# Ledger of designs, part 15: VHH binders against F-box/kelch-repeat protein At1g67480

Target 1, 376 residues: F-box/kelch-repeat protein At1g67480, of Arabidopsis thaliana (Mouse-ear cress) (q9cag8)
Amino acid sequence: MQAFALSGKKRIVNHGMCFSKGNLDLGSRLSENFMDDPLIPGLPDDVAKQCLALVPRARFPSMGSVCKKWRFVVQSKEFITVRRLAGMLEEWLYVLTMNAGGKDNRWEVMDCLGQKLSSLPPMPGPAKTGFKVVVVDGKLLVIAGCCMINGSLVASADVYQYDTCLNSWSRLADLEVARYDFACAEVNGHVYVVGGHGVDGESLSSAEVYDPETCTWTFIESLRRPRWGCFASAFNGKLYVMGGRSNFTIGNSKLLDVYNTQCGSWHGSKNGLTMVTAHVEVGKKLFCIDWKNHRKMSVFNAEDETWEVVALPLSGSSRAGFQFGKLSGKLLLFSSQEETGQCTLLYDPDASPGTQWKTSEIKLSGSCVCSVTITA
Key: E = the ipSAE of ESMFold2; O = the ipSAE of OpenDDE; V2 = 0.75 times the mean of E and O plus 0.25 times the DockQ between their complexes.

## First folded at step 4 (VHH)

Design g4 (from h11 with D31Y S53F; framework vhh_8h63_2; at its last look DockQ between E and O 0.04; V2 from the best seeds 0.00; counts 0 for: pae O 5.9 > 2, placed apart)
Fold by OpenDDE, look of step 11:
Structure g4 (fold): chain B 376 residues (1-376), chain A 121 residues (1-121)
Amino acid sequence: as target 1 above (376 residues)
Amino acid sequence: ELQLVESGGGLVQAGGSLTVSCAASGFTFDYYAMGWSRQAPGKERELVAGITFGGSTYYADTVKGRFTISRDNAKNTLYLQMNSLKPEDTAMYYCAARSWGTLYAHSFDYWGQGTQVTVSG
């Protein structure tokens, strides 16, 4: 009586959550036909562009609503160039703030005087951590990151762009590799993404570059070693990757990886920082807050690859986290913790010794998560 | 030996605030991702909040906006500030640690003994 053990192959029905590709067909072929119409009737388009370039930046969204051609011009890289030539460029500070309740992250916009101008529309996508922000061609990019889903971190490849001229978000091409806690910087109009953690939490050595002209991500030469928790900065057409950890190092990595964008190769040195909680580029210097010492910032000079230390004028608890901003060639120091009463500090690198630090009148609605400065 | 010792638990009224702390020893604290988990009676242990070695934070939806995880690497201490507490937050709260840079860094290898948080309605 041979008991035939019916091996019930439980068909794990992979409910493929069909995330409906909402065809945001943002590829609507702007019908080539509107480009034949004069930008301003009675004027050559070049003169018309010059006229539009004289309009205050705060009115760009209104200009973009006039017609398709105006929208096209205002959002173009060329328009920023025309404004530059006209001496009409305005520098604005964009700050992602977190409310005391942690529920409402909002982008706040301030002018060069630190006056609040507006808030951005809600950022698309889920709330993420471990993402990076970068500016390219007057646009804000929010790149990748991770979110917790059902107790697990899920890496993202999503890239969102905010057009500061049109006051609108759009989705760009996804990264080739989803990642979080990676290094990111803009170099010569291209966005570089390096290292981080992948979908399974693995350490990544892969690097990608985004070309805004082709709207595509492409792999570049990988790092020699996987690297996570690192940050990137750009100097003289080179990409500098510092901080974080590697599987080949005991503890935090002090390795400096430099990518030459011309030859497409990596070079390494031992003159880097370890863990940095905040960093910002001002001029030709990189300012960093080391996680071990919140009362000092480290300043990197890319010309000679040297470091200097500058004390922070902080009174009170060393526990306060900080984030950096920049405005008009000055460094801004924001509190990352809701400590009710910490004023924004301003550091002027060109000021006389002992007078570099000042109090800023910039007030945020919440704790600073990150900031970018965009000129348009 | 790696040790995680939680403190700060207690009885609090609904709507109140409480901060729990975790003292870490026996390992290089700054190389680890840290987290808080909780377990209510009759329920499964759930991850409440996490913080990476770089300071990135994540929260469960149930506590998002109310709880704040932070770390002091100089003191080898992890904190969880809990605001607007609800009876549903009543649980044993556990400190957890995992070496960052390993696979599944969101999973934890080490746990404390826990601290009891009770929220009265």
Scores: ipSAE 0.210, ipTM 0.648, lowest interface PAE 2.7, mean pLDDT 85
Fold by ESMFold2-Fast, scan of step 4:
Structure g4 (fold): chain B 376 residues (1-376), chain A 121 residues (1-121)
Amino acid sequence: as target 1 above (376 residues)
Amino acid sequence: ELQLVESGGGLVQAGGSLTVSCAASGFTFDYYAMGWSRQAPGKERELVAGITFGGSTYYADTVKGRFTISRDNAKNTLYLQMNSLKPEDTAMYYCAARSWGTLYAHSFDYWGQGTQVTVSG
């Protein structure tokens, strides 16, 4: 692809920003002064990065405002590696909440102790549903979905990225196929989207992978059978897709479709769950809220592909549903539409039998739509 | 299997209020995303309100601020509270359910027989 500068204007582009479906390589096109100037006067850049890594995460937006070179360092995935080596990584919980009016959706941020830190700036674009959220390279991606425009359902292909270091939103390359109610997970630094509904409400079998290095979506082998309303998790370089159905089936499929990212092929079994409304991955296990026969937590062990069942404590009169959070290796279970208000349960998988569940002091400002944990 | 039966329709004057309900029977009501669709004479069926298994709600722009969808999982019942009714709200109202996920008109698995709402001027 040949890029031309129109009207003689130089565009200052963040190196994490993608144009069209390609990334503009800004490394060799940035000012020579940017590359020649030291990150911190008197220090080699590698040592300066180690010094910057010691700064608390809450200061990253301020650091990014100091100069262009600091901004690029703070945004880099390499900076996460430097912070990990320095023992400075901080785990924050991001929760998308909906108020009682059902139309004011807001991202709230909590630290590793569950204390509220901040709210994200508003997401660009129209409010959507049926979208998916995923974390890759320490960035939050909000992918696709649909919205109602003039009484009609409109499927979206747009992708937005929230940079926790800059506290700002940007737009990434669009999906090749607009979709909603699809499966999404990150595998080895790449983001996979599978299935869903397309622009005409059709059941999709197509799948795409996003490479953050090239800032492009590429088709992968399609599913043998289309499915929407499915979800995905990732274990050991493989993508596990469960649940959902096609427009030609009455009930949800118990197919477990597994994509091997090394050989690029799908394999299937009938070892999936049909009635999952919430899921979260911790370690080598997938925790699901499973409604088959009765409400329970079904737990998948990816090492041997076996399922176990954990009872869910009943609280209040409402059974409206649950959403997961993950913090400090433990599960948070947010209950919705309780007459007593918002209730949060904590599940510790490493606790003694019979003591794994307890009430959490965490209070959400509204119903939990979804959550992600970002370590930076 | 899920079965849906609507009730509560009737004649109401413009500016008035009416609540329609949908009694669900069968397997695990609280698992399903639920909705209300309506069809007026000579028009296509439209989704006016939806509520997901997790309690997230959707409203068509024509009814936003006037209608409230809710569910009582203990009673296996879906409700649509309709306020500030207009003659344009006159339609057959259908309860619908989707067997997991978000609610969209083209993805409904189960439908009721409908309940008539007539708004006079």
Scores: ipSAE 0.013, ipTM 0.415, lowest interface PAE 7.8, mean pLDDT 80
Fold by ESMFold2, look of step 11:
Structure g4 (fold): chain B 376 residues (1-376), chain A 121 residues (1-121)
Amino acid sequence: as target 1 above (376 residues)
Amino acid sequence: ELQLVESGGGLVQAGGSLTVSCAASGFTFDYYAMGWSRQAPGKERELVAGITFGGSTYYADTVKGRFTISRDNAKNTLYLQMNSLKPEDTAMYYCAARSWGTLYAHSFDYWGQGTQVTVSG
């Protein structure tokens, strides 16, 4: 049975993108060879790509509807690179907000000045909790989590991608292991998921990596100990996993698990945090809100693996929590309180001491659950 | 109009038992992971016990074997049974709920106003 290599291409997803150049394209699958057609008749494709790179990002859905080849090009990594070199990249902030009642959420979108641009179509599938979001190759992924089915909690392996060219969601390959309350981060164009709870509520030590080019998840080396309720950040080709607990007991240590993606192994230290309610990476620093005290940030410097503390400029006795946004290299802190006088804070980590904090005029329609920044 | 109201606190002798409860209203109780935290004067908040969306329980090491968390979904009520109480258990005890849709396991979105538990020598 010498057809082993041909059978490995069955992992394409329905109605979504996620193509690999070496495995499958839609033109070959359908007997239509659309990649041979010129992008613009009469122009070499590299010149045509330069012309398309000048189109404002807001028009990407229109461009993606022209033909299969335009859709393919607009979704490609090369197109983002061409736009960067042309000085045409646009940074947009995507904020997942939750309305009162705790069940209704939506993605709100705004530009680098905080002007509201649009809202995304609703996420597909049943309402979920304990899922994670990540940006890979300029695309938004919503990964796994759990849902309530007939009164029972069911872990999910589903992965959905928001496609800016179609302004729509599509389903990608499932995880190998359904999980929720797991750690997730992108490292060098690959997505890692680590730990969490499985289908029977068990604490997981398994970890998987997603390669957008092959559109597949594969296992990597497991954690030494199961871990759930954790989070992850990526620096210098390494995946830093911290927070949470082993099994269904509340932990009491600052265990940090670090995966080196180059050599494929884990190592640990006691230089992490126990639990957080928000985190964000800016440059080589990780900013965290500790669940015990929302009036400060714990800041991890990845270069020397040290922690520092930054007090929030709060007046009064409010115990409001915060969630992070990131825009133009600065932090946005969205208050979770639904009260009068709620102000979004802006923190510039690179500004001179005494000038790092300001108030932002950005208004959300509900409380911030999380945010991502996508440049395209 | 989501509300959590704790009750059942009070003064108890060391070695004694006490049950605190939390009445929940304004939401579908089954959809919430619930927890108890405590805060003694001058100390940081401590997560004491939790019960997941699926009903599995977990405890801080300082109370494991002595405290039992439970929920009655028909009455929309969360309980914490505290046995073998020690003076160090003296604190304000807060009921907390993690709403559906959250991304962080310990991001409890709703808090009660607390009930005082005082354990005397």
Scores: ipSAE 0.486, ipTM 0.781, lowest interface PAE 2.2, mean pLDDT 82
ESMFold2, look of step 5: ipSAE 0.000; ipTM 0.291
ESMFold2 (binder alone), look of step 5: mean pLDDT 79; pTM 0.811
OpenDDE, look of step 5: ipSAE 0.120; ipTM 0.600
ESMFold2 (binder alone), look of step 11: mean pLDDT 80; pTM 0.815
ESMFold2, look of step 13: ipSAE 0.145; ipTM 0.579
ESMFold2 (binder alone), look of step 13: mean pLDDT 79; pTM 0.809
OpenDDE, look of step 13: ipSAE 0.016; ipTM 0.308
ESMFold2, look of step 14: ipSAE 0.400; ipTM 0.740
ESMFold2 (binder alone), look of step 14: mean pLDDT 80; pTM 0.815
OpenDDE, look of step 14: ipSAE 0.018; ipTM 0.451

Design g5 (from h11 with S53Y L103F; framework vhh_8h63_2)
Fold by ESMFold2-Fast, scan of step 4:
Structure g5 (fold): chain B 376 residues (1-376), chain A 121 residues (1-121)
Amino acid sequence: as target 1 above (376 residues)
Amino acid sequence: ELQLVESGGGLVQAGGSLTVSCAASGFTFDDYAMGWSRQAPGKERELVAGITYGGSTYYADTVKGRFTISRDNAKNTLYLQMNSLKPEDTAMYYCAARSWGTFYAHSFDYWGQGTQVTVSG
């Protein structure tokens, strides 16, 4: 039996594949000492990193082109820590948009004020649906999904990473099991994928975790029941999986499966939601748009596991749905209605009742497929 | 339970046009994403078109630019307008419904019995 242990798995550093540090702290320090040219002549490397941290984020690709040592610095998760301590972190919104016709997907980027910056280089691989996006260590991951090939639905195990500091795509290790319409979230620096549909359209109970340090996917304890169309959020070192369907229960289930990453075990309750068209985590709250009730948000508070409802300021009956964005602790709601053009709403959860909603000046180049916020 | 009944199939000449329809009964039609799949003898079932409640559409590469999917929520009816038909479009066409807003070939919850479309060359 290969059950996940209570004490968790020890990380193995893979420097060559992920540009992570060496095999152990001692080995990493010795490797750094061997490459003994200073980052900036006349300065200790710690002071040099503090100086580099003051450079605006938009300059990171240019800074990374100076030399391999600077490139390594700007790619590192430790550099994010140095920038945080310097008060230089920048929050950028990345939105995947789709053209009329549904074939041209582009990532567009906006700063914390909603000002358009640039578009990302094209995503590698074939165009897919049912994929998930997640951010880990300041990197954007696009995971799995499916595509139609010669009239057949083909499930993918492909994983691609976008490095926001270098403005470049790379391919990571494939999932062990190809899947689409699965749940995905980052918990304490690890990426979890749970359930979905497999290669033959079967419902999956399997779950996998990605460790960026080892660049490997590992199976964790499976769900008690297969689920597809489920979604996930992370709170306090735990993975919360809600929604979807199972072949064993055709009706709507409020089943909440919670994975404790320290103990490596699942716990179930019935305090979840059934199906949602969109979800986003802000602080300790999970905001959801119910598939049937697109005029309301259901809000989960992870601290006390309670639900509340927030009405959407919608006019007319023609609004088909929304996708979420998150920027500066506020929610953006991108309308999918193309008949009258794109509309973006802004929700401030910290504003006084009755003043939480505004119209945002943010305009997308197409319909929103998904979005992520990356702070670096 | 949702019931789907297809109609409008038949024999048509290559280069011609045909519209197939799907009448839905049971639960509220507008709660469902709808699609059209086809299956020719000796071939796998292919999703040719899908439409969400809000009107967002998907088309397979084999039919893109020739077929148009539409829905009339007031009439609980789904349509597939097929233009510039080819002998390769000859298949049994199935209407499908899904209560969650996605449309993948095997993720539909309800299927009709199908309507035959034959394109002569």
Scores: ipSAE 0.006, ipTM 0.371, lowest interface PAE 9.8, mean pLDDT 78

Design n1 (from s5 with S100G Y101L F102W G103F S104G G105E T106S L108F; framework vhh_surovatamig_d1)
Fold by ESMFold2-Fast, scan of step 4:
Structure n1 (fold): chain B 376 residues (1-376), chain A 121 residues (1-121)
Amino acid sequence: as target 1 above (376 residues)
Amino acid sequence: EVQLVESGGGLVQPGGSLRLSCAASGFTFSTYWMSWVRQAPGKGLEWVATISQSGSEKDYVDSVKGRFTISRDNAKKSLYLQMNSLRAEDTAVYYCAREGLWFGESYFDYRGQGTLVTVSS
């Protein structure tokens, strides 16, 4: 409801922290946001925050355990800004891996050099598939999906947030419509979910946007056609939805649906890809592994909406398990091929032609399910 | 262990018919969307047809609409492709493929070894 949100009703949140319940008292919340006791005795709070910003990211959970005031600081959007100005931002890669038997999965964390740091605490809630992951305001969101309940496949609306500063999970507001195999991307600080399969396995055209400031999901204009197994990417305040299936009247579809977040409207073209197994955005470009041309990467330039092709230095005949990652401005391609086993390839878009691909030293403990990069 | 085993391919004259079968094992067949994909000599993989878990939804590539019919038998854990009015352009290795539920991508996490269909006079 965008019109209702603009009614002049103001609410305060704790520097981007989302609270699933509780009454907002403007006076009480203002007092909580403006720490009246000094963060560090003898220093102004702005100087104290600059001092705290110099601490390595790995120590943030320990800093948050010192006192409520420090916990509040390390959770805040302001702290990310202070760390950026101090040149202290750290880029970490988070990879969800599944072992060879598919029996155990875990989130593993690596630094900007690909060195293993830690694993995340277990996710709350039932194990799910068809979920999406996204990063907003330095937080990891795991959205929706489906699970087996009493022998039936059931769509979920559950949303969980991992706070990298506190090393803890929390539950956010549920989606308005339970869904799996949907498209998801962050655009200008808001999270968009589009399409998928619903509760009865029906194909969905509905779309929703999450505002971390209000901690609410709101419907946006629906797609012109229901769509599942699609993916989304964000460029210049617009959401690009490609791939997947709609209905049997479309068949093989190159449908590209673009949502303009400023005017709130969809437009479409047939300048997309029919089947995409992995995708990632880097610098106004979308890199895709398509099913039809498995020895090449299709690259979309969002500025002129044109496609180009980049060769893949891959061997083997099996193509299951392709996933992308990003680290230090470069592409990571995680693959699990039948003949060659697991490998990680690195693509440097700024390297000289013919030298862009190399083997990465990154060692995954299993097949990559998904990955995200979080800077804090 | 997930296995998909195709059968029913062979040599057929233009205008003829073939029925492909796929036997699935090692997973709960009834909970997965299933597809047929093909690879013509010297070409990439092409999606041919898809069927929903219950069989209520079906999709086809335009070139086979009205000629091919996808079906499934969840009790027998089997997928089928009835191919009628075959053309030389239908010559390909046909693969049975299981659609992944992971991340919602329109992709196949398993496929069989394939069965060759040759349409020639």
Scores: ipSAE 0.000, ipTM 0.272, lowest interface PAE 11.5, mean pLDDT 79

